# Ledger of designs, part 8: VHH binders against UPF0284 protein YN1551_0030

Target 1, 347 residues: UPF0284 protein YN1551_0030, of Saccharolobus islandicus (c3nj62)
Amino acid sequence: MIKEYYGAETFILNKDFAYILVIGTTDVSLIPGLTIAGATPELTHFTPAADAEYVLLGKCKSINTIPVSPTGIPTPALLTRASLSFINPLKIVVNAGSRILPKIPYIDLQGEPGKDIRKQALSMEKVNNIMENSIKLGEELSNEYELIMIGESIPAGTTTAMATLLALGYDAMDKVSSASPDNPKELKRKVVEEALRNLPTDSLQRLAKVSDPVLLGVAGTSLGFKGKILLAGGTQMTAAAAIINEFDKNKLKDITIGTTKWIVEDKFADMLSLAKQVGVKVLASMLDLSISAYEGIRAYEKGYVKEGVGAGGSAIMALVRGVSNNTLVRKIDELYSELVGSNNLHI

## First folded at step 19 (VHH)

Design d3 (from b1 with Y111H)
Fold by OpenDDE, last read:
Structure d3 (fold): chain B 347 residues (1-347), chain A 122 residues (1-122)
Amino acid sequence: as target 1 above (347 residues)
Amino acid sequence: QVQLVETGGGLVQPGGSLRLSCTASGYTFDDYAMNWVRQAPGKGLEWLSGITYSGGSTYYVDSVKGRFTISRDNAKNTLYLQMNSLQPDDTAVYFCARETYWRDTGKLFDHWGQGTQVTVSS
């Protein structure tokens, strides 16, 4: 059901919790690729908003429908929504810096969209805003909750995660995850290598140069929160943990990463090695989607998507509360079926 | 190294048929969804059809629905596009493309072939 790494078996999950989704964009997602039929890299700017809207509303408002690939592979937000439907926790969307704002209630960290990390991702002013405000948010959440789960939605976030980890001194080259069965390492490497040129000496300035608003928002929220934290994600959350560790060397004792088996078993990445380097515990959901009635869902088992929007952590939360794999998959299929027959946006 | 090679293009008369093939190498073919796209002269790339990794599900743009059929043979690492009832406006370079996921790299497809020319003319 759930696999534990590096001492995560002691992490208590069966408590009331709040789900915090930190959203943002990075212009790294705009770095040239092949697009067709109006599906341009700029569509990635809608992804965080769409994910957030879907999680809260079950539909999108910023775009016509929940995004799916040309062959029907849905956003991990679908998995997240399915898992959380069994629990119905407080859900808070936090905007760290999105070019497209979601058309739902959200908390604004007063950040900015991340820019190309090959130049300068964020201004120091906005970095400070994100950190200060997210820390305050974490503190406020502590007044009501002893446990929170934090998810993220930021396209190209694995690239900025890699850059962030490397900038902080970790061995992370070619080790971050991909949303594809294989890992487009060459493209990421090239971008990151250029981004790492002429790094400043100050750690915060390094983050300003090569990170993204979401990683900072996740880190700040975690630093401010006094209770236990499940970082729902893979290598991106590992990068967030690294940032947290930079600010507070003792904070990771209260943090565990909740992710998917697809992340930890990925032969084209090394999330567990990264987690070990950072010193953060890991829980992995063994959610099996092979029994899904829909091939678009089963594609996850082939290595598509793997994580996002807190999918892994959400699954863990459901499973530890007694929801079976079959029940969870049935719910996933139910939600997916609602998309079938509709004019889906293929991205 | 990932490689995609399209074949089967040519000149056909209106109403004719053509079968395109795309041979893949350098990766696990049956892990990936595959797609056909085309580019007509002076126009942008147009998505035509997609097929899941197993071939169990297929998708089509409306303009080719009922005329084009996408299929694959995973044992042969080959993608196919059967094109029937071809019309002059189907004239284009046809590409097979390996599907990736947009939220990772901002791309729908991460690898393309060199394309094969299809010309429909009387």
Scores: ipSAE 0.879, ipTM 0.953, lowest interface PAE 0.5, mean pLDDT 94
Fold by OpenDDE, last read:
Structure d3 (fold): chain B 347 residues (1-347), chain A 122 residues (1-122)
Amino acid sequence: as target 1 above (347 residues)
Amino acid sequence: QVQLVETGGGLVQPGGSLRLSCTASGYTFDDYAMNWVRQAPGKGLEWLSGITYSGGSTYYVDSVKGRFTISRDNAKNTLYLQMNSLQPDDTAVYFCARETYWRDTGKLFDHWGQGTQVTVSS
């Protein structure tokens, strides 16, 4: 139920671990698109908080609606919560820079929300805060754990990931994933092309210009942590790995990306090529949601969502511990039924 | 080259009915959830109804429940909206919209048609 790429191994995942969810926002999510009354790009400000709250509480506090699309497609946080329910690891929410703060306990990296990468995403001061504090967090986690799994929640994070990878010299144009069956490549490309104009020569300054607080928080935490790391995500975590590699060329040997089959099999992206360029190993969950009782969940098999909030990594963690696909899907269905019971969709 | 083309709009009396159609092309139709939205004069866009990729589940805003029915024929790449018991307040331009996931780009929908005018008047 797990596919291995570039020498990835699953046996390292059998030990106790902490789940670290790094949350933040980027104003790239505010770039105009087609909106309806009551559904503006600004709603993305609530997504990281809502995801974090749901993972920890099983409900959202920052929003009054459930995190489900107009046609019932749930947040990947549902998959994460379902998978982690079989393990119940320590879960820590880390705020790297969110415009809306979650109404749960969290660790603050003293960063800031990412701004439009076409201008300047982050100040150097805040970049330094994020990196310094996340490194310290990683170090502290090393006192208790030999393994951590890091997830992320940041809308429009695939766009900033693409910009980040390109800024660091990787061939990443049009290769990042999307939460849609098809990939809105044109919009992302335009934004990224503009963002990459007049890049500074220094790598950290480049990151300040075109990255986001979550990528930096993930990278810093990883750099500080002394044990093994599962980066739970797709092309965003690939970008994080690239950042890590920039700071420590030897660190990736302790890092594996855990993602979903929908990411690695995506015809409109090339995550595996990116991972290969970066030099990071990849595990993919072969979780089959087609057997779900709910169409909103089965929509994942059509290419919706694909990743987020550490869904792929979480599934991998459950699967390696003997949880069957059927058992996992039953739990997903159970949580989904509870989630949609309110009939208040997040629109 | 995604295209959505709405048809079926027109002038009807209060209490009347219309059936809107939306023909999709340029992508795999049955991979996507579809939605109907409308824009009345001087008002913003309003979501009305959504249907899953397979057509097995449908969703409605309260104001149209019991009156409007969304459906789709994936073999024909067509989305439908049956509108019954139409009222003057239903006067608007109606659009079909392809659903995307908002956390990627901040958008609920990534493609729209040109719209079709529905006018309900005595």
Scores: ipSAE 0.853, ipTM 0.943, lowest interface PAE 0.6, mean pLDDT 94

Design d4 (from b1 with Y111L)
Fold by OpenDDE, look of step 20:
Structure d4 (fold): chain B 347 residues (1-347), chain A 122 residues (1-122)
Amino acid sequence: as target 1 above (347 residues)
Amino acid sequence: QVQLVETGGGLVQPGGSLRLSCTASGYTFDDYAMNWVRQAPGKGLEWLSGITYSGGSTYYVDSVKGRFTISRDNAKNTLYLQMNSLQPDDTAVYFCARETYWRDTGKLFDLWGQGTQVTVSS
């Protein structure tokens, strides 16, 4: 139920780990799109807080309901919570830079929300804060754990990931994933092309200009951590791996990306090629949601969402510990039924 | 060419009925949830109804429940909206829209039709 790429191994079998969720926002998510009554692009700023709250509490506090599409497609946090329920690891929320702070305990990297990458995403001061503090966090985690899994929650993170990869010299144009079946490549491409104009020569300066706080937080935490790391995500975590490789050329040997089959099979992206370019190993969960009782869940098989909040990595963690696909889907359905019964759709 | 085309709008008396159609082309229709949205004069966009990619589940805003019915024929790449018991405040331009996961792009919908005018008047 797990596919291995580029020499990846299921090294996480029966090893204790901590789940680290790095959250933040980027104003790239505010780039114009048509909204409906009651919905604005600004609602994306609640997403990271809501995801974090849901993973820890099973409910949201910062918003009345967890984000669900008009036709019932839920946040990947649902998958994450379901998978982790079989393991119950230590879960730590790390705020790298969120406009909306979660109403739960969290570690603050003393960063800031990312701004539009077409201008300047982050100040150098805040970049340094994120990197220094996340590295320290990684070091501290090493005192207790030999393995950590890092997830992310940041809307529009695939766009900043693409910009980051390109800024670091990788061939990443039009190759990043999207939460929609038909990847809006044209809009992303335009935004990224503008962002890459007059790019500084210094690597950290480039990252400050076109990256986001979450990528930096993930990278810093990884750089500080001395053990094995599962980066739970798709192209965003590939970008994080690229950042890591920029600062430590020997670090990727201890890092594996854990993702979903929907990411690696995405015909509108090329995550595996990007991973190969970066030199990072990949594990893909072959979780089959087609057997779910709910169409909102089965929509994942049609290309919706694909990843987020460490969903793929979490599934991998459960599967390697003997949890079957059917058992995992039953848990997902259970949590979804609770959600539908208690919450309204986010419209 | 990826596009949506609405038809079926027109003038109708209060209490009357209309059936709107939306024809999709240029993409795999049954991979996407579809929605109806309207815009009345001087007002913002209002979501009305959504239907899953298979048509197995439907959703409605309270103001149209019991009066409007959304359906789809995936073999014909067509979305429908049956509107009964129409009222003057239902006067608007009606759009069909393809659903996307808004958390990634900041958009609830990534593809729109040109819209069709519905006017309810005596």
Scores: ipSAE 0.640, ipTM 0.861, lowest interface PAE 0.9, mean pLDDT 92
Fold by ESMFold2, look of step 20:
Structure d4 (fold): chain B 347 residues (1-347), chain A 122 residues (1-122)
Amino acid sequence: as target 1 above (347 residues)
Amino acid sequence: QVQLVETGGGLVQPGGSLRLSCTASGYTFDDYAMNWVRQAPGKGLEWLSGITYSGGSTYYVDSVKGRFTISRDNAKNTLYLQMNSLQPDDTAVYFCARETYWRDTGKLFDLWGQGTQVTVSS
């Protein structure tokens, strides 16, 4: 039910842990949507706040429903909440730079929303704030936990991940995943190629230009934490690992990426090549959603969404604790059915 | 090379019926949820209906519920919209659209047909 790559091992995961969800936005994601009367509003900039609220509360406050497509394909936060319901870890929301703030308690890194990476994503002041405050968070967690799991929610995060990996010298062009069954590589390539013009020589200045607040928050929390870390995400977490490696080459021995099979098996991306280049271990949840009663959930098997909000890592954590595939899917379906029968899933 | 082509539009009297077709090519049709969207003269785009990749679930805006039926035939790579009880305010260009997940680009739909004109006139 869990596939291991590059020496990853599951025995380190059967410990008490905190779940850290790092949220933010980037202007790379601001693309005009269609006006759709009676359908889901354009949710791009609300998604991180809504995901955080749903994971913590089981409902959203920032929007009328959860982030969901017109045909009922839900945010991966639903998968995360289902998996974590069997564990009930401490859940901490960390604002690295979200345009929309969640209506729940959170730790603020004093960052900012990422701007257009073709110009300048973040000021150095805000980069320093994110790094200092996230390192401090990781240090504080070290005396409470031997293990943390870190998830992310940031729209367009695969585009900034590709830019980040390329800016740090990795062969990453066209290797990041997409939330669609196909991968719209031409748009991503165009944006990233422009962003990479005239890069500074200093690594932190390169990251300020082309990265995003969430990757920095994930990396800084990891750099400060003294223990084992499960980076719960897809190709974006290879970028986080690359940042970590840039500032502490010995840190990766304590880091494993926990992701989904849809990321590892994606023939339009190359997660394993990125992980190998960076030198980070990978675990993949082989959770099978084909047995779900709901087509919105089964759509993940078609390559929709693939990962986010720690869905893969959360499934791994449940699986290592003996929760079966059938039990996970039954819980996922239970949560989905509650949304179908309520105001929160009307489309 | 990847495309959607709508057919079946035309002129119809109030209370009449019309069936639109949308043929997909160049991609794996049954991997995608599909939708119908219309644009009335001088107005913005209005989402009407969606259908899951297998056809097992359908969704409608309130104004067309009970009058319009979305369906698909995955063996023929074709999406349909059966429109009954048509009224003059249903006059629009009708588009089929392939659903994406907006997390990457902010778009709800990443592939559109050229549209087919439906005119309801007394």
Scores: ipSAE 0.559, ipTM 0.853, lowest interface PAE 1.9, mean pLDDT 89

## First folded at step 20 (VHH)

Design e2 (from z01 with Y111H)
Fold by ESMFold2, fold request of step 21:
Structure e2 (fold): chain B 347 residues (1-347), chain A 122 residues (1-122)
Amino acid sequence: as target 1 above (347 residues)
Amino acid sequence: QVQLVETGGGLVQPGGSLRLSCTASGFTFDDYAMNWVRQAPGKGLEWLSGITYSGGSTYYVDSVKGRFTISRDNAKNTLYLQMNSLQPDDTAVYFCARETYWRDTGKLFDHWGQGTQVTVSS
């Protein structure tokens, strides 16, 4: 149910852990245009806040429903909540730079929303705030935990991840994943190629130009934490690992990426090449959603969404604790049915 | 290479009916949820209806619920919109749209047809 790559091991994950969800927005998500709000909530800027609210509360406050497509394909936050319901870890929401603030308790890194990476993503002041405050968070978590899991929610984060990896010298062109069954590689390449012009020589200045607040928050929290870390996400987490490696080469021995099968099996991306280049171990959840009663959930098997909000890592954490695929899917369907039956999807 | 071609528009009297078709090519049609969107003169885009990849579930905006029926024939790579009880405010260009997921590009729909004009007038 869990596939291991590059020496990753699952037995270390059977410890108490805190789940850290780092949220933010980037204006890169606006380059292709906005969604049609008349049929669904305004999804691009509200998604991180809504995801965080849903994971913590089982409902959203920032929007009327959950982030969901017109035909009922839900945010991966639903998968995360289902998996974590069998564990009940401490859940901490971390605002690295979201345009919409969640209406729940969160730790603020004093960052800012990422701007268009073709010009400048973040000011150095805000980069320093994110890094300093996230490192302190990681150090403080070390007082209570030997293991943390870190997830992300940031629309367009695969494009900023590709830019980040390339800016740090990795062979990452066209290797990041997509939430669509087809990967819009040409659009991503054009944005990133423009962003990479005139890079400064200093690594942190490069990141300020082309990265995003969430990657920095994930990396900084990891740099500060003394124990084992499961980076719960897709190809974006290879970029986080690359940042970590840039500032502490010994840290990666304590880091594993936990992702989904849809990420590692994506023939239009190359998660495993990126992980190998960076030197980070990978675990993949083989959760089979084909047995779900709902087409909106089964759409993941068609290549929609693939990962986010720690869906793969949270499934891995449940699976290592003996929760079966059937049990996970039953819980996922239960949560989905509550949306259909009692609180209509606003599609 | 993705291509969506709408047909079936035209002039119709109030209370009349039309059936729109959208023929898809260049992708695996039954891997994708599909939608209809319209644009009335001088107005923005309005989502009307969506259908899951298998056709098992359908969704509608309130203004067309009960009057419009979305369907698909995956063997023919074709999406349909049956429009009944048409009124003058249904006058618009109607687009077939392929559903994506916004996390990657910020769009709900990644490919559109050129649209077909529907005019409801006496």
Scores: ipSAE 0.611, ipTM 0.873, lowest interface PAE 1.8, mean pLDDT 90
Fold by OpenDDE, fold request of step 21:
Structure e2 (fold): chain B 347 residues (1-347), chain A 122 residues (1-122)
Amino acid sequence: as target 1 above (347 residues)
Amino acid sequence: QVQLVETGGGLVQPGGSLRLSCTASGFTFDDYAMNWVRQAPGKGLEWLSGITYSGGSTYYVDSVKGRFTISRDNAKNTLYLQMNSLQPDDTAVYFCARETYWRDTGKLFDHWGQGTQVTVSS
């Protein structure tokens, strides 16, 4: 139920681990969309907080409705929570820079929300804060764990990931993933092309210009951590791996990306090529949601969402521990039922 | 190229009925959830109804529940909206919209039709 790429191995994942969810926002999520009555792009600012709250509490506090699309497609946090329920690891929420703070315990990296990458995403001061503090966090985690899994929650993070990869010299144009069946490549391309204009020569300054706080937080945490790391995500985590590689060329040997089949099989993206370019190993969970009782869950098989909040990595962690696909889907369905039964849909 | 074309709008009296159609092309229709939205004069865009990719589940805003019915024919790449018991406040341009996921781009919908005018007046 797990596919291995570029020499990735699953046996190293059979250890106690901590789940680290790095959250933040980027103003790229505010770029051109149609405003609907009662729903604005600004609602994306609540997404990271809501995801974090749901993973820890099984409910959201920062929003009044359930995090489900108009036609019932849930946040990947639901998949994450389902998978982790079989393991019950330590879960730590890390705020790298979120405009809306979660109403749960969290660690603050003293960063800031990412701004429009077409201008300047982050100040150098805040970049340094994120990196220094996340590295320290990674070091501290090393005192207790030999393995950590890192997830992310940041809307429009695939766009900043593409910009980051390109800024670091990788061939990443039109290759990042999307949360829709078809990839809105044109929109992302335009934003990224503009963002890449007049790049500074220094790598850190480039990251400050076109990256986001979450990528930096993930990278810093990884750099500080002494053990094995599962980066739970797709092209965003590939970008994080690229950042890591800029700071420590030998670090990637201890890093594996854990993602979903929807990411690696996506014909409108090329995550595996990106991973190969970066030099990072990849594991893909072959979680089959087609057997779910709910259309909103089965929509994942159509290409909706695909990743987020460490869904792929979490599934991998459960699968390697002997949890079956059927068992996972039953748990997902259970949680989904509880979620949709509680409140109206959140847009 | 993705295209959505709405038809079926018109002038009706209060209490009347209309059936809107939306024909889709340029993408795999049965991979996508579809929605109806409307914009009344001087008002913002309002979500009305959504239907899953297979048509197995439907969703409605409270103001149209019991009056409007969304459906789809995937073999014909067509989305429908049956509107009954129409009221003057239903007067608007009606759009079919392809659903995306906000996590990626901050948008609920990524493609729209040109819209069809619905006018309810005595």
Scores: ipSAE 0.865, ipTM 0.948, lowest interface PAE 0.5, mean pLDDT 94
Fold by ESMFold2, fold request of step 21:
Structure e2 (fold): chain B 347 residues (1-347), chain A 122 residues (1-122)
Amino acid sequence: as target 1 above (347 residues)
Amino acid sequence: QVQLVETGGGLVQPGGSLRLSCTASGFTFDDYAMNWVRQAPGKGLEWLSGITYSGGSTYYVDSVKGRFTISRDNAKNTLYLQMNSLQPDDTAVYFCARETYWRDTGKLFDHWGQGTQVTVSS
């Protein structure tokens, strides 16, 4: 039910752990493409806050329901909450720079929302704040935990991940995933090519220009933590691993990416190539959602969403503890049915 | 190349009915949720209805509930909108839209047809 790549092992995952959800926004999510598409501030700006609220509370406070598509395809936060319900780890929300703040307790890294990477994503002051405060968080967690799992929520984070990987010298053009079954590669390439013009020589200054607050928060927390780390996400976590490698090459031995089958099997991307280039190990949840009673959930099998909010990593954590695929899907369906039954499925 | 072609628009009397079709090509149609969106003269885009990839669930904006019915025939790669009890304020260009997921680009739809005009006038 778990596939291992590049020497990844599951036995380290049976420790008590804290789940760390790093949230933020980037103005890259607001860049219009050549195709006509609607954008909804409630979906883009509120998604990280709503995801964090849902994972912690089982309901959102920032919006009326959960982030969902017009046809009922839910945020991966629903998958994460279902998986974590069998473990009940400490859950910590970390604000790296979100335009909308969640209405729950969180740790603030004193960052800022990412701006348009074609100009400048973050000021150096805010980059330093994020890095310093996230490293401190990782150091503090080391006093209580030998294992942490870190997830992310940031719309358009695959585009900033591609820019980050390229700015650090990796062959990442056209290799990042998409939350759509089809990948909008042309839009991503155009934005990233512009962002990469005139890069500073200093690596931290390059990250300030083209990265996002969430990647920095994930990387800094990992750099400060003295134990084992499961980076719970998709191609964005290869970018986080690349940042970690840039500042401490010895750290990657303690790091594994935990993701979903839809990420590693995506023929429009190449997450495994990115992981190999960076030198980071990968575990993939083989969770099968085809047996769900709900088409909104089964849509993941069609290539919608693929990953986010630690869905793959949380499924892996439940699976290694003996929770079956059928049990996970029944819980996912239960949570989804609560939203449908209450008529609160849409924003 | 993804293509969506709407047909079936035209002039209709108030209270009348019209059936729109959208023929899809260049992608695996039954892997995608599909939607109808309209644009009235001088107005913004209005989402009307959505249908899951298999057709098992349908969704509507309140203003068309009970009057419009979305459906699909996956064997024919075709999406439909049956519009009943049409009123003058239903006059618009109607678009077939393929659903994406907003986390990547902030967009709800990644491909659209060129639209078909529906005019409700006595």
Scores: ipSAE 0.534, ipTM 0.844, lowest interface PAE 2.1, mean pLDDT 89
Fold by OpenDDE, fold request of step 21:
Structure e2 (fold): chain B 347 residues (1-347), chain A 122 residues (1-122)
Amino acid sequence: as target 1 above (347 residues)
Amino acid sequence: QVQLVETGGGLVQPGGSLRLSCTASGFTFDDYAMNWVRQAPGKGLEWLSGITYSGGSTYYVDSVKGRFTISRDNAKNTLYLQMNSLQPDDTAVYFCARETYWRDTGKLFDHWGQGTQVTVSS
């Protein structure tokens, strides 16, 4: 059910925990491409808010459309909600820098939306705000919890993750994950290559230039938290781990990445190699969605989505508590049916 | 290299029918959901129909429901759009588009063909 890499252990995960969803936006998602009527790049600004709302409420408030692709592929928030429904942990939404704010309670790190990394993603002032406030949040969480799981929601976050890893000196070119069966490496590479020009010498300044608010929020929260941390995600969380390592070389011993089999088995990415470079342990949930009644969900097995909103980590949390794959998929199907209703998509 | 080539367009009278084809190459076709979109003169791109990777489920915009049928032959790496009861408002360039997920690149589709012209006129 769960694969372990680089000495990762699951026994520490069978404790009370808080789910922390860090949300934000990056203007990298606005880089020109082909769009259709009703689906502009600007719609990505709503994605983090919608994900957060769905996880917390079971419905979206910031958008009026169903959060599925034209062919019915759902947001990974559905997987997250399904998994967490068996546990019902404290869920906290943390805004690191979103252009659209969720219509639910959230903690604000007083950051800003990330800008195009080809220029300057974040001001140093806002970087400092994100780091200081997230560290404080982590410290406060330590007063109540020994374990936290951190998820993320930021469109185009794999691109900023790649830029972040490269800026920190890791071999990460063309190795980050994609939400598609294949990986649009050319587009990402072009953006990142341009972003890496004229990097400052200071690490924090480099992060300000090419990173995003979510990576920094995840890193800061982790640095402040005194207990064990499951970073729920793939290559983005690997990038977050890299940031953490820059500030505290001993912190990664308390950190494990929880992800999905689709991430670790992706032939068009190399998440495990990146994790090894960074020095972070990895757990992979071996969910089998092929038994789902819905093709939109089975599309995950074809390589769509793969991760997001802490889906992999959430699944791991459920699995270690005795939830079977069949039970989990049944819950996923149930939530999916509620989400899409009569399977009529309106785009 | 990913390639999508649309064919089957042409001039047809109102009430007529056309069958569009899209031949895919350079990727594993049966891993991808595929879509048809169109662009009419002076208008933006409009989504028309989508089909899952296996072809087991299909989706349509309301304006083409009952008239258009999307299908695919994965053995031939080909996507189809059967268009019946064509109307002048259906005049446009039609594109097949490979579906991606917007969380990655901010796009619904990552590859398009050159398109095929459909003209409905008396």
Scores: ipSAE 0.843, ipTM 0.943, lowest interface PAE 0.5, mean pLDDT 93

